# VHH binders against o26223, part 319

Target 1, 191 residues: o26223
Amino acid sequence: MKLLWTSQHIKVTVHIDGKVSKMDVLEAIKTRRSIRKYQDREVPEELIDKILDAAMCGPSAVDERPWHFIVVRNREMLEKIPEVHPYGAMVKDAPVAIIVCCDSSLEKIPGFWVQDCSIASQNILLAAHSLGLGAVWTGVYPLEDRVEGIRRLFSIPEHVIPFSVIPLGYPAENPGTRDLFDPDRIHLEKW
Key: E = the ipSAE of ESMFold2; O = the ipSAE of OpenDDE; V2 = 0.75 times the mean of E and O plus 0.25 times the DockQ between their complexes.

## First folded at step 21 (VHH; framework vhh_7nfr_2)

Design YD47 (at its last fold request DockQ between E and O 0.75; V2 from the best seeds 0.00; counts 0 for: pae E 3.7 > 2)
Fold by OpenDDE, fold request of step 23:
Structure YD47 (fold): chain B 191 residues (1-191), chain A 124 residues (1-124)
Amino acid sequence: as target 1 above (191 residues)
Amino acid sequence: QVQLQESGGGLVQPGGSLRLSCAASGFTFSEKWMSWVRQAPGEGREWVSGISWSGGWTDYADSVKGRFTIARDNVKNTLYLLMDSLKSDDTAVYYCAKHKYSALPEKQDEFDIWGQGTQVTVSS
């Protein structure tokens, strides 16, 4: 019995009628894709607020919550980000970008901030997707050239570490969904 | 092996032009900021010009602004310095250097790879 895996194209029907269809969490996770093309459309501040709220809802080591967020809408700055991030070309095309940073002075335990900021970054991506936006995680940390590039560009103090740059916008592409489940990566009780 | 190799230096008269090249190998050139730095006899190293990975961001020392043009070809892994209206004060060994950071250099220690340099002499 050949189980024909019918690739059900979950048509994320972005209802144009302002009713943000609430995705369930599993749907958001499974259907999220990196979006690098954006419509020429502004993202409402309300949506950014919701995204940032979500970004701050993730766990952090001993509740240190070391994250800071720079919201960038200035076109000149958005155009400069790609110059300091060689894989950030799409940022110039986005109406807004969020730079996730760690304030090292807030760390209670050294090193977990990477996990904390990763969770925050992922929550940004999921929240954006659930709200009908597209986003992509452009890695900054741990590459020193990018970290310092972003730092200087935004005059970020030395104790604050740029972690990621996440452009956001209404998607102008649909890369489709992928099934990434791999049972070979699952080990029961032992490796 | 990581390497930068400058070429194109020489003797020119004041008001003349010269094009320097820097061939890069052993690293992903297209992802890195690059600069030209020069050292005149008896003087310290002076930053001349810098360029972003894409070439979309360039800057120049005041001493060369309007006369020199930095450029790059990422396909050829080559950095260029077009020098016009050369002056005697432009006489120096010119080095290409790779940036540690994706930014214009603030200090000399912000370069991690240097070429051997090429001599530029401007003399009547």
Scores: ipSAE 0.867, ipTM 0.937, lowest interface PAE 0.5, mean pLDDT 93
Fold by ESMFold2, look of step 21:
Structure YD47 (fold): chain B 191 residues (1-191), chain A 124 residues (1-124)
Amino acid sequence: as target 1 above (191 residues)
Amino acid sequence: QVQLQESGGGLVQPGGSLRLSCAASGFTFSEKWMSWVRQAPGEGREWVSGISWSGGWTDYADSVKGRFTIARDNVKNTLYLLMDSLKSDDTAVYYCAKHKYSALPEKQDEFDIWGQGTQVTVSS
């Protein structure tokens, strides 16, 4: 265990039990990778709380904040997700998963919940990465068979729409960083 | 063309066994949940058994549990129902059906592709 403080930075890198780190926001965005292999190690509830706090900090259409989150740690439930989600095999190996949902009764502008929940989902990925965890967004919405599969598995009511399943844990792989900047995608003043 | 084609039905004595097969084409069978559904003469359709895309999650109606086994071969795009200890009450037309959703059915209209059926008759 080691606590570090430096006068050379505007942020503090803290090494405490639980392997927490502080990361510049641009670094987090540029270095986050989808992680599909996890250590056999429990993720403390405190880290999940921080991740969900970050998820709820996102903007939403007219401040409607339609999101709800289901935290799944039960092994039997985690092992069933791949059976309703063919490309979610890694979920069974994760110590925890977060299901991002929309409560349609909270919508103020119909249809913008997709953007709202996408923002919350991305914030989960970035927050997890900044805390030393790895995560991946597995798509549920708009695939009707996956939406209904997840809804029934977790007893989600009909007015609530499961959007994404995000398994996370301490990473057991390092796929490296990528250089994805493409100036041809940038248009000045017009297309 | 989307198609489900059942085979393997026939006449069997009580206590006998049969293996039903269902050949699937025209959709990605290996990604879909599948079921067997039966219909006895003059009666409604009864869900018999269902299986997840991988085969890792199966379930059965109470009336057949312990006697029937659902299975699939995703390489051959074939669904199976292995029926053992058959009773006269198992006499029915057996249909192969594709689920609308990746879930066990909760309502009768949750199948969107049906086979033509194969007759199973259990009689002394």
Scores: ipSAE 0.405, ipTM 0.750, lowest interface PAE 3.1, mean pLDDT 90
ESMFold2 (binder alone), look of step 21: mean pLDDT 83; pTM 0.852
OpenDDE, look of step 21: ipSAE 0.857; ipTM 0.931
OpenDDE, second read of step 22: ipSAE 0.852; ipTM 0.929
ESMFold2, fold request of step 23: ipSAE 0.304, 0.299, 0.346; ipTM 0.692, 0.695, 0.727
ESMFold2 (binder alone), fold request of step 23: mean pLDDT 83, 84, 85; pTM 0.853, 0.858, 0.870
OpenDDE, fold request of step 23: ipSAE 0.867, 0.865; ipTM 0.937, 0.935

Design YD48 (at its last look DockQ between E and O 0.92; V2 from the best seeds 0.00; counts 0 for: pae E 4.4 > 2)
Fold by OpenDDE, look of step 21:
Structure YD48 (fold): chain B 191 residues (1-191), chain A 124 residues (1-124)
Amino acid sequence: as target 1 above (191 residues)
Amino acid sequence: QVQLQESGGGLVQPGGSLRLSCAASGFTFSEKWMSWVRQAPGEGREWVSGISWSGGWTDYADSVKGRFTIARDNVKNTLYLLMDSLKSDDTAVYYCAKHKYSAFPKTQDDFDIWGQGTQVTVSS
């Protein structure tokens, strides 16, 4: 029985009506895409709160939870981020961006903060997608020019490390879904 | 090899104009902030002007503001400094410098690559 993978065009019916269709976690993971074009529409604070709540629900090493979040809505600042981040051009078009940071003073075990902040960043992306928003992870750490650029731009203390910049907005593009499953990357019991 | 090479310096009269160029090689020029820094005889290095990678963000020292214009061509990997209304006090060796960070410099340590410099002399 040849399982004809019918490319079911998952019509992400963006229900225009405020009812955030509950997306299951696997669907969110599989259908999430980086979104770099946004509508000229504000993102409600309630949605940002939900996204940040999700960001803080991830595990962290020995529960250190070293993350901080800067929510940026100021247009001038959003327009300056691309000047600091050469691949962050889309940030100027977003109604809001979240900067994920690590407070090194909260770190209990050295080095795990990168994993912690990565988890937080990914949760932001998934939560945003599940709520009908588009987002993209723009990497800051570990590139020193970007780290210090963002630090100075936002007057971030020396003990706090900017990790990622994530613009968010209602999507103005639909890049479709990708099948990224690769059985060649799976090893059973041993390499 | 990473290199910055300045050109365009020379002798000019007060009120004259010069255009400096800096040719960059050995790194991705289009992704880096750049500055001009000058050093007058017997003086320390003075930051003159800086520009973001895109050219969308520029800044100037107060001493040159309104007279100098920094620009860049990322296709040609070249940084420029247009100097108008030159004064005797503008006499210096002018250096092109690559930023370590995507920000305007606070100190000389914020640069990691320097050119050899080009002499600008403003004298009647």
Scores: ipSAE 0.762, ipTM 0.888, lowest interface PAE 0.6, mean pLDDT 93
Fold by ESMFold2, look of step 21:
Structure YD48 (fold): chain B 191 residues (1-191), chain A 124 residues (1-124)
Amino acid sequence: as target 1 above (191 residues)
Amino acid sequence: QVQLQESGGGLVQPGGSLRLSCAASGFTFSEKWMSWVRQAPGEGREWVSGISWSGGWTDYADSVKGRFTIARDNVKNTLYLLMDSLKSDDTAVYYCAKHKYSAFPKTQDDFDIWGQGTQVTVSS
């Protein structure tokens, strides 16, 4: 039951006993890591609902909110995603994946849907992390072969653009926290 | 230079077998879906079979199911079609084609690179 700590890593155990965990937002952002190994454990529908609620809280250009989400739990479908998405091999091992899509009919400002769906995708990652889950963003857009492949696999209509596939589950790995702050990337007043 | 080069066609008796090969160059073959497409004399092109980049997902036209097997070797950058139990209706030029998308095709416009084809003739 004991976790070992080092000065370079902070490992935490989050207990979710019927109540929402209260992780500090800066802590969530700094400790979230891409998780590609998952326990053989179902993710409750309740948690997916909370994650998607959080996804929809993101800002969007002119409040256009162009996003739609496909929740995939079917084993056969999850296993086919890697054949369409070569770098999404971990998806076949996840209990669930969320496909973030843009409905172009909701677009109010051309081209900003990419930022909008990126924000929703990141919110999914953060919400999953705060709930004790691990997730990873696997890119679909702008790779035309993946976009059309996912569209056809899930019968997504032509005006809807699959943006990302996010497998998630209870983590079976702990890659630790990274210290990525780089002051040289900060420019005051000018470049 | 981007190319698809088919080989292995020929004349065969009904009930016979042939193995077609397609050598790919000038693109990353191991990341692309591939198909075989055939064209009989005086007819349009007919999709025969397709295969995902890994080979883990294959599909066949109903006319060839159970008789033809598509395969790939991503080390040798080669696509194959093993044709068994050949019939006179299988007589056609067989083309190797690269998919635009990671999906089985809906139309011939879903292919962006074509080989010159190899003739398969099933006679007598």
Scores: ipSAE 0.270, ipTM 0.678, lowest interface PAE 4.4, mean pLDDT 90
ESMFold2 (binder alone), look of step 21: mean pLDDT 84; pTM 0.859

Design YD49 (at its last look DockQ between E and O 0.71; V2 from the best seeds 0.00; counts 0 for: pae E 3.5 > 2)
Fold by ESMFold2, look of step 21:
Structure YD49 (fold): chain B 191 residues (1-191), chain A 124 residues (1-124)
Amino acid sequence: as target 1 above (191 residues)
Amino acid sequence: QVQLQESGGGLVQPGGSLRLSCAASGFTFSEKWMSWVRQAPGEGREWVSGISWSGGWTEYADSVKGRFTIARDNVKNTLYLLMDSLKSDDTAVYYCAKHKYSAFPKTQDEFDIWGQGTQVTVSS
């Protein structure tokens, strides 16, 4: 079965194996949680492609789209990530991880690549959630030791900056939803 | 006050063994990659071995592979170099060094803290 994309609504239906998956955008944003425990179940390449397509739909400064993505499935490599990223221990247990990178040669406005890659990273989390997967954003940039560690582990060239590592898989935990709305953070007209 | 202090050097016969220790203080040792680097008389510094923060990833220079073992104890904040089958070419001052990055180094500029060194002399 071929993949058909329709993008005229907030929800996009995906036809894989005769099943349909939908989630309202506000529901996805409110219910997405960082997932650090994963089932022993492979994630099909087709779902990763959909997640990365969504990642690239984010806005960027003057449409510079500086992002590149490394898809990591190799067990040896996934097991090495925690050695360069101490708070990335769950990566060794994930069936796959996505490394979000900035290619500085694509910058059109200096310095906005951090916002651009943050948007792509958040879109990965939301798209994974909408497809029944769990993910977590583990920070790389701006921590110098992690940036260089990931760069050397994956042979990333000097003009490319690793930004985040996002392990994902079918979730093996349910942390529940949170009520995080805080009206004291809202200021009308001025501080 | 950040310090690295090596110990365990000395005079040993060819084929002998030594254990070097490096006591670390003044930084979070358990989060940092570490290396041993040596300098033979009249030569530049040679990277010997490196170890990740957890101890789960180690690498060795070809000149010592199979004879030396790097290890760490994150509870005692101590780095070790277990040296077996020593030969005269291993005669050097051995330095303990803290990595700037979570990666094996390309140059000595990638270490930001060095110990004072401990002399290892292999002689008949």
Scores: ipSAE 0.353, ipTM 0.716, lowest interface PAE 3.5, mean pLDDT 90
Fold by OpenDDE, look of step 21:
Structure YD49 (fold): chain B 191 residues (1-191), chain A 124 residues (1-124)
Amino acid sequence: as target 1 above (191 residues)
Amino acid sequence: QVQLQESGGGLVQPGGSLRLSCAASGFTFSEKWMSWVRQAPGEGREWVSGISWSGGWTEYADSVKGRFTIARDNVKNTLYLLMDSLKSDDTAVYYCAKHKYSAFPKTQDEFDIWGQGTQVTVSS
């Protein structure tokens, strides 16, 4: 039985009444897309707080929680980020960006901070999506030119490592959903 | 092979103009910050000008500010230096250099690729 996935136009009914429709976790995961175009609309601080709360809820190695977050709203700084990140052009169009960083002094086990910050970054994306925002993960680490570029731009201490830049805003595009399930990537019991 | 090749140097009178070019190959030029650095006879290397990958951010040494213009063509993988109102003190070998970081260099060690240089001589 070929389940004809009818492309149901998920009418994201942006309920005007400020009620953020509660998206279930699986829906958030499956329908999340990278958004690189944003409306000329400010993101409320309350939503950023919720996103950051979600970012800090992820697991970390030995519960080290090495992450720090820089919230950037300054237009001049947002416009400068693309200069130090060749693939960060969309950041200049976003009302806000979050820079995820690792404080190496908080690291308990070497190397796991990348996983920790990845989890935090993904949670930011999922939370943003669930709240009706669009976001995209722009990679900083492990590229040294970007790491140092972001570091200097934001005067980040040497022991703190910029990991990702995530612009956020109300989406001005709808790239649709993708089915990324690949059964060929699943191995039962043995490769 | 990673390479930077400068051209456009020469002899010019004071007040004259030159256009230097730097052809880049062997790396993704459009993603890298670039600079011009010069070395006068008997002197150390002096940073002259730098440019971000997009060209949207440029900086100049005080000694050349208002006279020199750095530019780039990412389609042609070429860096340029337009030099106007040249002075005798501008006489130097001019080097094209690739930045290690997406930032203006603090030291000479923040360049990872250098050209062979092109001689600029400003003399009456």
Scores: ipSAE 0.842, ipTM 0.923, lowest interface PAE 0.5, mean pLDDT 93
ESMFold2 (binder alone), look of step 21: mean pLDDT 83; pTM 0.846

Design YD5 (at its last look DockQ between E and O 0.56; V2 from the best seeds 0.00; counts 0 for: pae E 6.3 > 2)
Fold by ESMFold2, look of step 21:
Parts: C-alpha cells; structure tokens; sequence
Structure YD5 (fold): chain B 191 residues (1-191), chain A 124 residues (1-124)
C-alpha cells in the first residue's frame, strides 16, 4: 500500500502541479523579446485581465500607484495610432494594445510617476511573455507630439499623461534569446 | 529659423483651378501634421484641410470636400493644396500651418507656425 500511495501522490501532484506550473521568473526576464509581428488570433479578455493584474503589482513611489490603462481592440483606433506615433507601425497589426497612463492627481512625489509607469509597463511585457504572448513597449512620453497625439486620439484628460503604447498578440516571429550580461557595467563599492 | 512660405495664389475664374505650395524649413517637416487654413475678408480663420505626417490621413472642411486635394512631399519638405472647381466664396488668404502637436486641431489655435499667406481671388 506504501507503493500505491507514493505512486498516486507523485502522479496526482505532478498532474495538479503541471496544470498550475508557470515559467520561472528569471527565465521570463531573460527570454522576453520585443515582438512586432503577431498572428491573426484574438487575445482572450482573461489574458488581458491577468496582464493588467500583474501590471498593478509593481512597486511605486510612496505607494502612489499612479497608473491607469486603456485597452484598445477597435481596429479603426489601432490603425490610427501610427499617425500620431511614427515608430508604432506594428500597432496597426496587433489584435490589442494597452496604453499605460499616469493620473497626475495621484502623484505623491512629483516626477516619480515615470518610474512607476515604467515598472507597470515592464510587468505587462513579462506577464504577456509568461502567457505565451509577445509584446513591445513603444515610447510615448516624453515626446510632446506623441503624448498629445495619443491623448487626443483616446480622449485622455489633461491631468492624465499617456506614457507608453504596448501592442500585444500571439507572436509571429522568434528573434531568439540574447546574452546581454556585461560585467563592465558592474562597479563594486564605487564607480 | 522655422519658416513656412506659401506660393501659387492668384486671380482665377469661377470653375478654375489653382495649386498652392508651401515650402517648409527649420523643422523636421516629415514628422509633423500640416494644414491649410483660409481667411476671407471680414471673417475668422477657417480650417480647410489637414494631412498627417505620412499622408495616411487627410481630411477636408465640408465646404471644400470633393474639390480640394491636400498632398505632401516629405523629400522636398513641401505641402500642397490642389484647388479645383473654384467658387467665389473660396476667395481668401490661404495659410500653411504646422500643427503644434501631431494631432487634430481643437477649438483653440493649435498651430504654432504660420506662413505669410497667399491670396486666392475667384472672380469673373
């Protein structure tokens, strides 16, 4: 009976653990690549919800959590983004994009919202990758034309600052993994 | 120096055509939205047509739709307005304007650079 329980424990735990196992966090960080080509395949709302949940888990200055997110699926709107974002051409081909914004009325420490929204943006990239999606961060802030262009296109109020546009979808390219570790960038004790 | 210089205006008969040009210098023209704006005697300025940096978006005031065509040449840094089927109420000074932001104009003046204007007069 000992062998039966041990066999069933391993079988049951492997089955249950296999259904809930996730990509290791260091693996996700090391293997995430900017993806600019997407399959013609819809991204379920459930995955977007998980990605945005992850985005909101980031630390922020004095816990100010200044971020807001606009989820864009409308084809006409996605096709207009490149007209206000010259390097956002891939957005028109994405099934969905997330616009990361700062609500300046939530700032507790002036100017740290940039770091806060950068953290949320990176979490979106990592969460998307862990779910089998590809994404890329396209910069909006601090380029005044892009900020105002996106604000007007999506009716974003004056106290809210669009920070980034992140198109995402199931990847249609595989640029491969990079080895970017550079020990010359590491300084012990002082410069 | 940032400058816009219009040319191509003149006197034309009703039903005639004109081609306006606007030479741009001192900024990255190929990245900016541009518009034509006109002002008739005794009137406020009226937006005529706009074009995105790529030319992928264009739009026209209702008063000129189907008669005017906006275009741009990002190599020559030149904005154009081809005006066909001209009417007497098209008589105005036509200005080339750079959008302050690469976005649609609002109710407030959203143009930060204006040309000197070119006179278009439609009369028999």
Amino acid sequence: as target 1 above (191 residues)
Amino acid sequence: QVQLQESGGGLVQPGGSLRLSCAASGFTFSEKWMSWVRQAPGEGREWVSGISWSGGWTDYADSVKGRFTIARDNVKNTLYLLMDSLKSDDTAVYYCAKHKYSAFPSKQDEFDIWGQGTQVTVSS
Scores: ipSAE 0.125, ipTM 0.570, lowest interface PAE 6.3, mean pLDDT 88
Fold by OpenDDE, look of step 21:
Structure YD5 (fold): chain B 191 residues (1-191), chain A 124 residues (1-124)
Amino acid sequence: as target 1 above (191 residues)
Amino acid sequence: QVQLQESGGGLVQPGGSLRLSCAASGFTFSEKWMSWVRQAPGEGREWVSGISWSGGWTDYADSVKGRFTIARDNVKNTLYLLMDSLKSDDTAVYYCAKHKYSAFPSKQDEFDIWGQGTQVTVSS
């Protein structure tokens, strides 16, 4: 039985009507793509709130929850982010960006904050996708030039570490889905 | 090897113009902020001008504002300083410097790579 991989064009039916079709978690994970082109359309605050709620639902080491979020909508600031992030060019085209930060004063166990903020960042991406938005993770930490660039740009205190910049918007591209499953990366019981 | 090499310095009369160049090698120039810093005889190092990686963001010391123009060519891995209306007080060794951070420098220790410098002398 030749499994005809019918390239099911997952028609992301952008239901124009405000009903965010509920995407199941596996679908969200499998179909999420980095989106770097956005429509000239504002993202409602309600959606940002939902995304941030999702960002805060991830686990953290000993429940330290060290994350803070800067929501950036100011055009001038969005246009400046690419200047301090060489791979953040798409940020200037986004209606909004979220900067994920770690408050080191909240860290209970050293070093786990990177995992915590990564989880938060990924949840932002998944939530955005599930809500019909496109987003991309632009890495800030651990590159010192970007960390300090973002810090100074947003007057972030020294004990707070910018981790990622995530522009969000309604997608103006459809890169399609990827099958990234690699059985060679799976080891049973031992390497 | 990481290197910055300045050129274009020389002797010029007051009111004259010079164009300095800095050739970068050994690092991804197009991703880094760059500055010109000068040191006059008997004085400390003075920041002159800085530029973002894209060239979209520039800044100048008050002493050179309106007279100097910083630019870069990321294809050629070259930083430039156009100096117009030169004054005697502009006499210094001019250094090209790579930023540690994607920001304008607040201190001299925020540079991690320096060139050897090029002498600029403004004298009648």
Scores: ipSAE 0.834, ipTM 0.919, lowest interface PAE 0.5, mean pLDDT 93
ESMFold2 (binder alone), look of step 21: mean pLDDT 83; pTM 0.852

Design YD50 (at its last look DockQ between E and O 0.76; V2 from the best seeds 0.00; counts 0 for: pae E 3.4 > 2)
Fold by ESMFold2, look of step 21:
Structure YD50 (fold): chain B 191 residues (1-191), chain A 124 residues (1-124)
Amino acid sequence: as target 1 above (191 residues)
Amino acid sequence: QVQLQESGGGLVQPGGSLRLSCAASGFTFSDKWMSWVRQAPGEGREWVSGISWSGGWTEYADSVKGRFTIARDNVKNTLYLLMDSLKSDDTAVYYCAKHKYSAFPRTQDEFDIWGQGTQVTVSS
């Protein structure tokens, strides 16, 4: 359990519905794994709210915040996603998926929306993990066939670009952690 | 080289049946959406039926619903059109076409690869 101590001499616990988020941020980053198998168990709305709050806390180019999110729980829609996204088969088995989109009318600087939506997508993964959920980022953009397929399936307007589909749920697998640190990727002062 | 090659056309009597095949090569067929499109003499091209990459989602033009069945074999890289209860109005050149998008097409511009076509003639 982590307690955030404030200057008002009170204990502040970050929680929703009486629950406490207490995973160290470095631990969350290092232990998060792509989860593609989910329990047959609903994800409460309050957890989705916390995840989306985290998604919107990300930085964006010139504070443009171009992101929008579609929360998908309908079984028929979840089952159709793999038909427009061939490598998203696990989505049909997830209790919920989040579609991260860019509203291009909110762009202040062209082309940085990809970084912006990537940041939001990663925040979704980390927040889900910290709440005991598993998730995986399935790519939509820049594959034109997937972008248009998802757009039409969810009636997304032409100026809005679906970026990623993120199924999530309580995990039904435990892949363990990996040691991926590679010092040869680090360059001091110059290449 | 990317190619679609139709076969199985011919002359049939009204009420008869025919199976069209389309052999695909030069691209990964198993993750692409496909359609059959037909063109009667002197007419524009008319979308007939489409199928998702897995075969799990199919759609048909109203003119052929209940009579035609689209199918695919992703191991053999082959698209099929099973045509039953054929009518004179079904006389056309039938084309196999690959979708640009993972969606049923709104216009004929949404196909990026076309076959040469196979003639189907239903005589009265």
Scores: ipSAE 0.384, ipTM 0.744, lowest interface PAE 3.4, mean pLDDT 90
Fold by OpenDDE, look of step 21:
Structure YD50 (fold): chain B 191 residues (1-191), chain A 124 residues (1-124)
Amino acid sequence: as target 1 above (191 residues)
Amino acid sequence: QVQLQESGGGLVQPGGSLRLSCAASGFTFSDKWMSWVRQAPGEGREWVSGISWSGGWTEYADSVKGRFTIARDNVKNTLYLLMDSLKSDDTAVYYCAKHKYSAFPRTQDEFDIWGQGTQVTVSS
């Protein structure tokens, strides 16, 4: 019996009545995709707040919570980001971007901040998706050219390290879902 | 091998024009910021112009603004400097340089690859 995986068009029915259908966590994880095309539509501040709240809910090493977030809506700045991030072309088309940063002065254990900021970044992506937005993680750290480019563009202090740039918007594409489960990557008890 | 090679220099009269080229090889050119830097006899190196990876952002030194145009062809891995209305003070060795960062350089230390330079002489 060949289970015809009918590509159920997840009609994200954006119900007009502002009730964002609650997506369960597993659904959010499994159905999330990188979105690089956005509608010409503003993202409400309320949604950004929810996303940032989610970003700050992740664990961090010894609860150091080293993350800071720059919310960028200025069109000129959004248009400049691609100039300092060669693979961030989609940022110019987004109504908003979040720059995830690490404040090194908040680190309790060196090096774990990468994990912390990664968790925060992933939570941003999941939260965005659950709220009917599209987002993509554009890596900044550890590439020095991008790190310094973003740093100077946003006047980020030397002790603060830009980690990622995440453009967000209402999606103007639907790349579909992928099954990424690979049992060959699972080892029981030993390699 | 990582290399920048300048060409197009020469002798020109005041008011004349030159086009410099810089051929890049051995690295990914298309995602790097580039600059022209010049050094006149007996003087230090002077930043002339810079360009972002896409070419969408360019800057010029005040001394060359309105006369020089920086451009790039990422398909050809080539950086250009169009020099118009040349003056005697433009006489220098012109260097192509790769930026370490996706930003305009603050110091000479922010370049990690240099060409050998091409001589530009403006003389009547």
Scores: ipSAE 0.830, ipTM 0.917, lowest interface PAE 0.5, mean pLDDT 93
ESMFold2 (binder alone), look of step 21: mean pLDDT 82; pTM 0.844

